# VHH binders against Adducin-related protein C1289.14, part 5

Target 1, 324 residues: Adducin-related protein C1289.14, of Schizosaccharomyces pombe (q7lky2)
Amino acid sequence: MLSKKFTPLSLKNAAKCINNSLRSTYAITGVNLTRGLATNSKVDPKTYAPKPEFSSIAVREMLRKSCLHEFTDEEVATRIELAAAYRLFGLEHWNENILNHLTAKVEEPDGTASFLINPYGLRYGEITASSLIKVDEDGNIKHPGVTGDVFGINRAGYVIHSAIHRARPDVKSIMHNHYPYAAGVSCVKHGFLELAQTSHQSGPVTYHDYHGIVVDKGEQKSLAEDIANKDILILRNHGIITAAESVGAAYYLMYQFLAATEIQTHASANALGDMNNLFIPNNKLVEKTFDVTREKHFSGAKYGIKELSAYMRLLDDLDSSYRT

## First folded at step 1 (VHH)

Design o8 (framework vhh_7ocj_1)
Fold by ESMFold2-Fast, scan of step 1:
Structure o8 (fold): chain B 324 residues (1-324), chain A 124 residues (1-124)
Amino acid sequence: as target 1 above (324 residues)
Amino acid sequence: QVQLVESGGGLVQAGGSLRLSCAASGFTFSSYSMGWYRQAPGKQRELVAAITSGGDTRYGDFVKGRFTISRGNAKNTVYLQMNSLSVEDTAVYYCARHIEWSYGDYPLYYFDYWGQGTQVTVSS
């Protein structure tokens, strides 16, 4: 929790450090050695990265490009929505560094399915619609976007997404993270509790037992069977997955479920670790609350659409580059 | 190629009845949930009725008790029987294909295809 909350402060401190470095450089009286180093150095401090193709200048040049004219209107819309979801995950600190993945299914004119995923190595705050890589069900790159020739995809991470997409034709988007509140719930035997209204609104959960990092066909089948007809899968000792009919729905479901796991953590603390001290509503009330929430959004707007739209406006105010 | 074609709309007097039909092609009809939606001028498109592959039904608040959704799997057709029509029922009615999932006893509907719509006009 503390380390995740430290990220905004880290960025603030980094900006201050850069500013102070400029001040220090300006204040330094010229030394013959520094001039000699500047003319003889083979390292350019302004562009240096541990690997040149992953430098700020190389990545900014890739992200400045757009390939959206190559895609259908449906794919362009899906790319923009998924890029927005990546930016929002980054803003909320829901992702673990460059790990975790969000995918969205695109239906090709020939009836085949393709999937959009983040390039392995971009920060979530760098994702653009054009940066997303299009893959087939097996993870073979169909279109590299503006980044795929350099970054490629995390195949191990994609295997979980492809297994669920294959089993669930109703699912358009899958989102996965290791956020501590939800990961904490994944580590306790009783699992998720239907405590607060937010919990009921997120809907029912299912579980997948911990098998470590396994990419074989047997685990893919087990993942598909375990998610069944539910939209939330808790990966024991690992994290969570949301699966939904749209990017907005998967995003908003993640938002509600993460909030619900945080509420559970606080309620458990207030109960002094005694589960008998918790008010847990009966299953009929839980089901009614879920049904009302989904029906209302379905009739006026699909679940998650107003929520994603609202936060896309926030992103547009902050940095609209995710749309390129 | 999925296609949904609505028919049966028209002009009717208040208190009258209409039956809408939606002919489906290009998919295994019996495996899918189907729904009817309507959109009046200046209003959002809203759910009128839905029917699961198993025959369970759901209705919008303003039509419950007056409208009945049914399906004929042999004919790949979903129907909407509209009774006791009022002026407020005037709208374009759309047929939709749903991918069906359930939460306990409550079906969830995700739609992926729509028909062209059929106009229903109810006069006083």
Scores: ipSAE 0.000, ipTM 0.112, lowest interface PAE 20.2, mean pLDDT 81

Design s1 (framework vhh_sonelokimab_d1)
Fold by ESMFold2-Fast, scan of step 1:
Structure s1 (fold): chain B 324 residues (1-324), chain A 124 residues (1-124)
Amino acid sequence: as target 1 above (324 residues)
Amino acid sequence: DVQLVESGGGLVQPGGSLRLSCAASGRTFSSYAVGWFRQAPGKEREFIGAISGSGGSTYYAVSEKGRFTISRDNSKNTLYLQMNSLRPEDTAVYYCAADRYGLYYTSPEGYDYWGQGTLVTVSS
């Protein structure tokens, strides 16, 4: 995918910013003409951020550090893969601002499970293997990485991931977002339709009813029950989750499913909102296509491995700092 | 699937201590939160506490007032309940329980796997 690109600000937009700055300066200057008022602190425009610990200088200094020597080879590999997935989500604009979460399970030397998650406040394009925070299943920080002491985690967002990881020991990675095409499908009563080959390849889906922000143990149990043995969960009026045996599998499943929901949106528009105008393949053909994708699509590699590897090469060409 | 077997019950005097064990077999035990319940004669099963799969978080019924401690050893597939300052009202059959999805609940209805129970009698 990589369907969205960074575009520099136009000269017209820059001019508006300059005008607004001049207006603000004029207003402040007017107040400062009154003797006896408190002196304002000097602001450095080149380094200013709304909070100093979240400035470009402070964050980039954190991200230059590496803590990977503190972890097992398996955890280092998982951290690099998950950081790559965050970077790819950022390039595709699949995340909602600094929200949403991708997690991966790591096995500790003592046999217990820990989970890797993004620091709350970092842009997806800034994620590095060392920036990931390691938590237990309840969201308690086991290792802050290079960022956790400043940013911490979004505990509310982690609850959904924790519930599914706990229910599904076979799942290594869980990915969640509110991407508009998928969120749109989550808002229609008929849900997801098995229209295009990409739709068939993403596989079967399950649904979870909307209860607002996940806050209680009963909803956590319902989330676990609703995902069951499937790898895609549609959260009605919310977004989607993919859950898979590897970071690569969860990433590629997200790619295919988001593409499938975009295809559904365009197909529905072309059908003028009338489902009778859609060609929907029979269930046997859908199942055959899914089987080929999972069991025989790629010789010598499991689902998602070649796809993650290919796009890690793209990341390495663009900016390999995610490996730090 | 998880199978659970409790042990360590017995007769203990008021003020005494007792450690119960719950041995698990079947699927990966470290992926399951496990709860302790007790049932006194003629009463419903009462929540004592629970521990997360990793052992990083513990949850206790308010009535226990810090007297009970739950722990686990995932390398041995074993859950423990350390009971201190025991009172006659602690007399009950003690059960360990697990949900098929590895979640914990304060209600017994949430649990799919149960042990046979181990009897604890607190009497002089």
Scores: ipSAE 0.000, ipTM 0.128, lowest interface PAE 18.1, mean pLDDT 81

Design s10 (framework vhh_sonelokimab_d1)
Fold by ESMFold2-Fast, scan of step 1:
Structure s10 (fold): chain B 324 residues (1-324), chain A 126 residues (1-126)
Amino acid sequence: as target 1 above (324 residues)
Amino acid sequence: DVQLVESGGGLVQPGGSLRLSCAASGFTFSSYWVGWFRQAPGKEREFIGAISRSGGSTYYAVSEKGRFTISRDNSKNTLYLQMNSLRPEDTAVYYCAAHTYSDFLTYAREGAYDYWGQGTLVTVSS
């Protein structure tokens, strides 16, 4: 059995259900609560964690630090943008717990490429520019940020990102999640349908067949071949990937594509599960809408730039610590 | 036009040392993980060691760690294997190989490698 994440409303309802169950359960007794063998009396409930280095106090002390003075202006800007994307994914509940990963490529002064990724163990709402770990294309840590010595990276999760970055030098940012609407579309034989204008604006998709966890070079090679020159890859029975020329573009593409998969779910339900009841626009209209959406002059900036900027202002109003 | 050419093999006495080289051409060497495999007479091909694109990470078969050292020089498009304290059971044809993707999960899988050299024979006997 796989765990699914909740929408904000369903999560709120689930929390209420759990709270009511605890209030009504006969398993919670004074006898159980007073058993010393079940607890360590030296443990402070306010600071308790399975390991001291993962406690709230330790993590908060770590996140107060900044290492941004060690990087180029370009890397600092990229770190702040990627940290913002993590915060926005957290607010939208697009990530699965501490899983899924967002990466961004930075050019080093010596001309080599490096990649930024989240530390394995932080909540998306905790990510700061300094918390991001810098790795080479092989996943070796080049700079631990303020977190890498404790948390490290999820190497299995990074493998998918590294395969696409290697195949697509034009791509600066790659974002991956298991959001239920998109994961649901990944499980249906007909796949994604070009239904609403939002669907057309997100652009064309490609597919990668399910082979479990990506463990051999043949699978990584086929993943790179499957994404080809497209910016959206649907991983069958798994989730989705967006790949784009900037953090803002990858973020906004994720936003539009997740909305498109949610629209498809609702449209399919309203059609009573019968695809003959759906209006699907012709390919020429779909392509026209996509092309217009990607023109710089359409919005006065490249795709996703204004959208990320607008929501960075929201983050600045709520909690600007992601800039640390 | 991709080529990997091994050199440095030959006859060595037990306890001796050899340094193998692998010259790469026809592809961007610095963009590939590269490694060494060997095949002894009547045996399956086995993994010896691999090195990441930058040279920052090295991985060895458990039986060879401490005796063999893998290194690379990206400016010369060359891969090296330093073999010390050689034993008769090290007698084999040694192959260099390259694979396109960084992957700590598959560096030991021969089927994952895209390009192979023709091999160089190492004989350890008195």
Scores: ipSAE 0.000, ipTM 0.135, lowest interface PAE 18.6, mean pLDDT 81

Design s2 (framework vhh_sonelokimab_d1)
Fold by ESMFold2-Fast, scan of step 1:
Structure s2 (fold): chain B 324 residues (1-324), chain A 125 residues (1-125)
Amino acid sequence: as target 1 above (324 residues)
Amino acid sequence: DVQLVESGGGLVQPGGSLRLSCAASGFTFSDYAVGWFRQAPGKEREFIGAISWSGGSTYYAVSEKGRFTISRDNSKNTLYLQMNSLRPEDTAVYYCAAGPRYTIDFYSEDQYDYWGQGTLVTVSS
């Protein structure tokens, strides 16, 4: 049931809009995404079996290799942290199969910025520091890691991250998913509700009103403007983004915000769909709780640092191969 | 310290138009949904319209839809209300109000945390 004030796009109209925007945007950058999608097959056309280069044997051979000696100590540390975040997203089932993306910015010795992203086709549980592909702001591969020559990147997914990195030099990591509880909140006009303490601790959210169709230059600019100076962006009818000063901060923000959206879903159900049955704290109480949570002395470290570190130790106990 | 200051009120003839402004300070204006309410002497305060933080969504009282237009300029920290085809029953003190972007009810007075001092609009011959 939808309000008369809101008319969602039909699937047919949404598909047409996406195809036109992707074609227009990528033609300008010298990339034809429609052509790329038409030829992007990971299946042998004669047998419909996976191509040899995507076999378990070939992939595992790639993932045993390390290229970390080619990078600065700062990039190696960032690669290990981002690989850990991918593993944790996989373990929590926050990613949509092989889709969605986590990026981290790396400052090169020459003063330029580069960005790390997952190879298009690896399971999140397979990601290693060496498997991450390094790209420039436009998605051009600067270093393929051990996988990029075979898998490449999902440019459509990267466009969202690129827009925010370009607008927000303070942001070092961006994480995006379509987790059902958060996607559900993105589909409701009233959006996110500041219900539980976890909700207050995740902090303020912004919204992007284009239902997640962000592929052309105008939409990229709008997306960047919509996130403004906040760390959480809800993409209507799509999913969510966290953007933060470190991999740990973006990861822990995702953890808290996803928990908050799950709490909202259960609270709404317990209220039997009657919003008058919800206790919603006032804005001043919400702001005070957020401020306390972000004070360095409250946790003894910057937000998210101890939390990522703790779960990297969990990963080390389970499977430390993400460090390769 | 949050402050909202309304301006643009005054005397207007029936059928005339007025544009009200609300200047915001002391908070990040672009993060807040903002709206207009009015109160006539001896009557309850009533909702007129609200606009989301980005300007992408607007909400109007059913009785005022089409006559009044709400807009905002985040670069100037200013909220506007364009009032057309004014009637004597539109005579009231008009207030601007700011509430959080995550409020579930833009229509209810109690969802707004910050209020201006009001500006008087008189519609009379």
Scores: ipSAE 0.000, ipTM 0.151, lowest interface PAE 20.2, mean pLDDT 81

Design s3 (framework vhh_sonelokimab_d1)
Fold by ESMFold2-Fast, scan of step 1:
Parts: structure tokens; C-alpha cells; sequence
Structure s3 (fold): chain B 324 residues (1-324), chain A 125 residues (1-125)
């Protein structure tokens, strides 16, 4: 489902703000703004971007190309799934501008592991299977896709993913964002509360203390130690990570956990800040719900597979270009 | 004093049908999910199916889907299991179990708080 943040009321309020700004600009600069700007410069207003290589024309030309024939069927499938996850994060506005990262592990024919990640500078809504950059464990580019020679990767962001992939061979996909409800929970001393059924279904969490941007080896080891065998890591004063056995599982876990943090925010407000006003189920019921949610043989599929498949059909109806 | 009492078990020939009943007392039946499990000699307890307190949601083990139907009558505090096209492999003691109705699925024996004594079903010619 699409984000509720983009409603007609929100757009109406934004338009009023813009109109007030235009009125102020006209008064200050003496510029006559009624329908648009006129220019006599040698800049083409239709195609201008701060850097030509990052223009709409240049990027769209890159994204029309496919390099999928260069990869194994297993890597092609993983690229399509990860591209779908990026598109779904974009639709939900779970990412912070061009920041944050979703990775997926691919096994090479020689038995070594490689990792797929977004090009640093593409919008999540622009990601295609061919746009994804393949890197080694240290962040060195093994294959640039159709974008990597221009955009490269955000190496600082990749460090968090590589630390967890290195520590957890069972993990195929890692997803990270700074979504405000989850970031808000990360700033609260008591952290995450097992309130609603959705909370129980997302499962147990672990925590990592805030030390600024993770760039040194000591912090990387601490990240790996703190996530332990759990699938959700809350980064204090920062955001969250989901880590799972498949792209679909990491995606769906992110969906459920973000919803759970939003429910916690509303429940805490409704309780007027008094924890005694909350109905908190006993721990046995919480564990029961988690276990049931992970029973793949009874649901007909592993956790997240039906959910990713359903929303890939939505993406196919809207814009199937993520498959390129 | 919570009690679950199974009935309706017995000897049936392959291809036959049986309907098991479970009578509940000592708790608010409509507030609890209830389910059926079975245990064959030398094997662990196996989940068959469950039904939510309202009766609106049903859950089945994949291997039993289409042959078994679970239902309930909250006015009579009774759970039912309709078993069709029975096979020798269905021979087991069948147990009724109850769990709080806050959750949509209850698939493991550890999920259930209250248990009946069981009723024997033998499928043999």
C-alpha cells in the first residue's frame, strides 16, 4: 500500500507555502514570477542539472540499458528482487532522500560471495536490476552495472551491511533506513515495546549504541556482536536494520517493524505517556505469534515470499522497468 | 476448572468418514482459538487444523487440506473435526486443544494452553 503522507490535503498545504515563497522572492529580487522563469543564458532550462552526468537525460539513457545477460540466472533473480525492494521502499518513502541501502548477497560460480547495492545518487524509484552495483566484501566494485562508472557506491553506508554479512552467513539481504517512527523509537530509553500483533510478528530486536558514522573496525565488530542471531537491529539515535535469509523476508520484516514502531508511537500518545495504560501481552503469547508467523510449511511459503511476490505484481502493473 | 472432552473416535474402514467432537467447559469458549492435533504410535504430536474464536478464520496443515474440515458451535461450546477419505496413515489419538484468540493462527502444540485426553481413531479393514 502507498504511503499516507502524500494526500490531497498535504499537497494543498505545500502549494500555499510555495505561493508565499514566490511572493517574497518577487519582492526581494524584483523578479517577475507569474507562470515560470524566463532566461537569456546559454543554459537549457529543460535539461539543466547541477552536473550534466546526473541529468534526467543522461540517467534515463543509462537505465534503458540492460546488462543482465552478463550474469547467472541466480544473480538475475536476486537483482530483480532487490530492485523491486528498492522500488517498494521508494513508494513507501522509507528511504531518506538518496541515502540508506538495501543489499543482497550473491554466490559466484567460483564459490565466493558478492553483494549488490544501489548506485549512490539514484532515486529509489529509478532502480533497475541492471542499475545495481556488485561489490566484494570490502566495497570494491566487481561490476558497475549500467550506473557504477558514473555514480559509484556510498562506501560509508556499505560498511554497516558488510559487517553484518561477514558475521552472519545465513543472511542473504540487509535493509537499513532512518524512517522517522523507527528512528524515534531508537531515541527512547526503553526502546521497542511488544504491543500489537504486528509487533509480535516482527519478532525480537537487539540494540547498537550510537558512536556516530560507523567507519572503524572496532565499531564494525560491535555491530556484528550486537545483532547476534536476531533479525532486527535498532541503531540508537540513528535508525534500524533488518537482516534475513531472503530479499522478501528482509523487505516484509521491514514493513512489519516500521508499522509496529508507528503503532507504538500512537499507543504511547493515547496512553498519555503512562505505561500502566497500555495492554501489553505476556511474553509467551508474543513468542507464540512470532513462531506462527515464521511457519513456512503452513503458510505455503517462507516468510516474506508471498508478500514480495504480491507487491512485485503491483510494481508490474505500475512500471515494470525495475526488471531491466 | 478448564476441561476439554473429545468424542466420536472409533474403527473405520479406508475411504470412510468420521466426525469428532470436543466439548469445552470452564472458560469463555468463544474467546479461545481451538484446534485439533493427532499422535500416532512412536511419533510426535502433529497439527491438523485450528479455528479462531469467532469461527471466521481456519488454518490447516498442508498435508490434510481438502480431506478435513474444522468447525465450531459457540452456543454449544463444541469444536468439530470432519474427516473424509480416511487412510490407514490417519490412525492416531486425536486431541482437542484451546488457546487465547488474540492471534490468527495456532500451528504448534506449544501454542495451546489446554488439552483434552484424546480419542482413538483406527483406520483399518
Amino acid sequence: as target 1 above (324 residues)
Amino acid sequence: DVQLVESGGGLVQPGGSLRLSCAASGFTFSSYAVGWFRQAPGKEREFIGAISGSGDSTYYAVSEKGRFTISRDNSKNTLYLQMNSLRPEDTAVYYCAASPDEYEAWLRSGDYDYWGQGTLVTVSS
Scores: ipSAE 0.000, ipTM 0.104, lowest interface PAE 21.3, mean pLDDT 81

Design s4 (framework vhh_sonelokimab_d1)
Fold by ESMFold2-Fast, scan of step 1:
Structure s4 (fold): chain B 324 residues (1-324), chain A 124 residues (1-124)
Amino acid sequence: as target 1 above (324 residues)
Amino acid sequence: DVQLVESGGGLVQPGGSLRLSCAASGRTFSTYAVGWFRQAPGKEREFIGAISRSGGSTYYAVSEKGRFTISRDNSKNTLYLQMNSLRPEDTAVYYCAADTFGMLYDEPSAYDYWGQGTLVTVSS
């Protein structure tokens, strides 16, 4: 249940409830009736966490370690890029708390595919290259990184990524979130509108109907069919997915698409909720803008590469530990 | 189409050890990722751990790691749960479950086939 926004009246009511609980606990424990046995261990406020293995000190000790020497240069590069993407999602507040997932595919020396994903419970701002967990196509852990033995992966969350990776061998990275502007677009019947140049540059979208949190085999097949050959999938009543040929491409696509959904929200408000008040460019201009944006020489590099590189420099200035 | 039958449950004293077995019949057992769950009276089914099709990867619930070990023998179509340092709070019906997709899930709803359970009582 949501507890992030409180009114003054709600806060007063919560305080009364807490006081009643504390007074009830105090009365029930019979603190005055102990026969001189002081069994009270004092909580250390500096190190306390709801569970010791998830404490700041325990997590910091794990993240101090590196396992990158165990991997190929190609996997090390992919791990660093994906860790950077997690850090950038955290800075932008695109992730829902510790939820959502970003994956990247690595080709093993034997020619099989493996996938990198965040440990379930680590903050996006804590992700390092060594913290990422490596799984096979079936979701089985191949390498726990420095965190996987404690945190593991969100297996239910991974199922969406695995379905798309299986169907789309061209895709190397998949990113998913519930960011409010995109989630809001996912909740309206008309869906995404090709309004601003940023919208055209993000490209065409596909849709997947809402079936709740549980993703069975039939829904996995449906997800794969619904994304088809497109790079953006809108999950109705849920959120969005980007799927692309590199971490940089999936990251930058997410950046542009989230901006496009925010533009749509503001444009719709400025139109006073009347779609007839919107200028919607013709489909030929939309397609031309998309094609130009994907030309390898448009930015002087493949889509997303300069953008990820620029923001990796920002991360290096702020906290380069994601490279560990 | 697989049928799972748990065995090895019973009464154990606190601090004791017990090994549960889960025998599979029907389709090829090595096709499935398999896991162990438990359910105490009045509580929902709780994940203990899972093991991959080959047995090369395992995943444990954080609270059970170190006390419980999962293994499998595909040649015998059998899954095992080794339980050490048992406590009264470990008293529950223990279930094995199979997942056709082969992922290591920690949600009961992700598993396609379930055994009938075996009772483990930890008491003096």
Scores: ipSAE 0.000, ipTM 0.178, lowest interface PAE 13.5, mean pLDDT 82

Design s5 (framework vhh_sonelokimab_d1)
Fold by ESMFold2-Fast, scan of step 1:
Structure s5 (fold): chain B 324 residues (1-324), chain A 126 residues (1-126)
Amino acid sequence: as target 1 above (324 residues)
Amino acid sequence: DVQLVESGGGLVQPGGSLRLSCAASGFTFSRYAVGWFRQAPGKEREFIGAISWSGDSTYYAVSEKGRFTISRDNSKNTLYLQMNSLRPEDTAVYYCAAKYSGTYYLPHTEYEYDYWGQGTLVTVSS
């Protein structure tokens, strides 16, 4: 009897409705007089965009909608935190135009994992909790949010995140960018130096070799091995990744590490490129500083929680729409 | 001051064996993955092998597998390279290198390492 639930007639009727809609649309636009009239119409300078579906009006209408009632409390909280992280990355100009990706893992009621990611085409300053797209481990869209049917995801970028999430069940959030200071450090043979206290607080790093823009399945395995149990991965000739137990931790780790790479750039310039002119603290002081920074509930909260909370208050003062 | 000091190099006959040591100071050696590289005159530096911070995992370049063995003693802050069945083409300056890593990944390219020794010369000739 199970086969009766999936009758060919039901499927054929659905396909027929889709075909009729497409044919009606093409029929209307197929008339030369209608096309002539449309092409003779003046462009509205106030609303014009290179494609109407990506216009300010179209996008603002999507972003006014909320789908948060469809999700668990855990997913709603995660969506709001991740949307805040996107807004903060945008304010700091840490993302490259519309590129780069921040993900967060959500546990579904059935015990499986799902992942939240930005729609490909939104500015980071436009991200809302409802705009985030939910995908499975392979990048298949499980829920499009309010934007996913128009924008979709950047699959190449998601591949890097999925490889690390598979290897690291302890990781809730992964953040990636090509910010010039960090990208610059990724291009020098000696890599990252443990110079300032901020550097020590960000913690130890690992490296992954550059193999171009396309991440194949063999490179995914290598990338997962390369990050192993560390929270910062430097992608040679590319950029960086932070991976952490919460959105707040991954965000604050990104903040500290980007600051550390900027400090390294300035210190190297002041040293006139000669590493012998740098004061590099001994490894015992570096490790002590890192350990203190990662003590659970040091100053009353886990790493990154107070920092994300503080800047969510800034976002709420500026524009609380990320909560939608 | 962070230091890696190689020792045990010298002249050895073809077919002979030699054990190199690398003494680490100025950092917490037990938290570092460490490896061996060599550089023959007029050639690029070549990876030989690496060992994890704990000593539980090793990774060797394919060309050296079976002739060379890497080990470490964290209580003595020392890395070792046991070299067997030495050939004239093994003549090179041998370097130890260290990278902060509590991971299963073993760095195997020159640029992944944070600290380097000054090298010790191994000459294989009659």
Scores: ipSAE 0.000, ipTM 0.153, lowest interface PAE 16.2, mean pLDDT 82

Design s6 (framework vhh_sonelokimab_d1)
Fold by ESMFold2-Fast, scan of step 1:
Structure s6 (fold): chain B 324 residues (1-324), chain A 125 residues (1-125)
Amino acid sequence: as target 1 above (324 residues)
Amino acid sequence: DVQLVESGGGLVQPGGSLRLSCAASGLTFSSYAVGWFRQAPGKEREFIGAISGSGGYTYYAVSEKGRFTISRDNSKNTLYLQMNSLRPEDTAVYYCAARPFYDSYWTSPSEYDYWGQGTLVTVSS
């Protein structure tokens, strides 16, 4: 008998449960204040129910369908990997509700590039390979998958991804979230600190100054310039982006960098806010640690490949429907 | 099938110039970071410079930054290396290489997935 007790819960999932408890308390307080106020609103759950096309029955029927026979073997593999990444983000609660997008670039038979993104309205735990929408660099839908005719894409969210894909043709996958530890690091002037071995392994970061939601072409150009040749971009007062050569690399980089920001938060608290109480390794040791993790022979595979593969096996044990 | 083919090598006098070309086929060229390496007899393969897929970023070995210029033409699927003020110590086989990933670790040959067969540059009087 296989013991499931050897499959531990993520520390991030535990932290998320604690944070959800605090959010629930805050929400209850807000509701209590609202009860004291006069309102002319008539709220009937039957009247304000989701539209039929957003119902559990309609969505479940969409997600049972497959359109994978319409795509190349390369695109099918990329869709399965990206759907896996969405499922893993969902399990870790790294996404902000239905927001925060993960993209992957696919090469069309004619040599042009297209991009895969989640339908705007699905939970990350609902994503399947067939549910992903294929768009051009401007966000125009090239193929709706099984969901795009109902849900479409979040065009504002896609803008960040398209700006980086345009600037970095070498990048296959871009992942973005507002995870609280990383967002917290983005809000402090000193930014990210190279404290723990996990921090060194995630590698160097760049920064982009806060300009609100990225919607204009000048902001897009600045965003593209700020990421430069680096794989991690910290969006000040916002969140983070990882950009990498594969879905696996972008996913694992996100995993390591989120862990590094959580470590920094706890180290800073243990130091009582005084950086003189921190052991900060020298730059040569930091560089050596990063460089060795990017050598193909270090792990016997490119960065992130074994790590995504391992967790795709976890997903296959839990719910293999992401492969549909 | 991915192929990189170097050309433009040959014999040149000290102080002279050469332009090397690398023609790429079987890949979406603009999606690849590409670079130049050289190997002199009895020496290890040495990094010269690299350029991002868009051409927006270039990185050079410190020793070559003032004399060599890397560029690309994505419409022609071609990478270039302009070499000026050549010295006898520049004598080597020059290789072009391509990778789908552009990061801070550009100098390692092991990170490049595709390689040309090389073109010989001899700098001698």
Scores: ipSAE 0.000, ipTM 0.115, lowest interface PAE 19.9, mean pLDDT 81

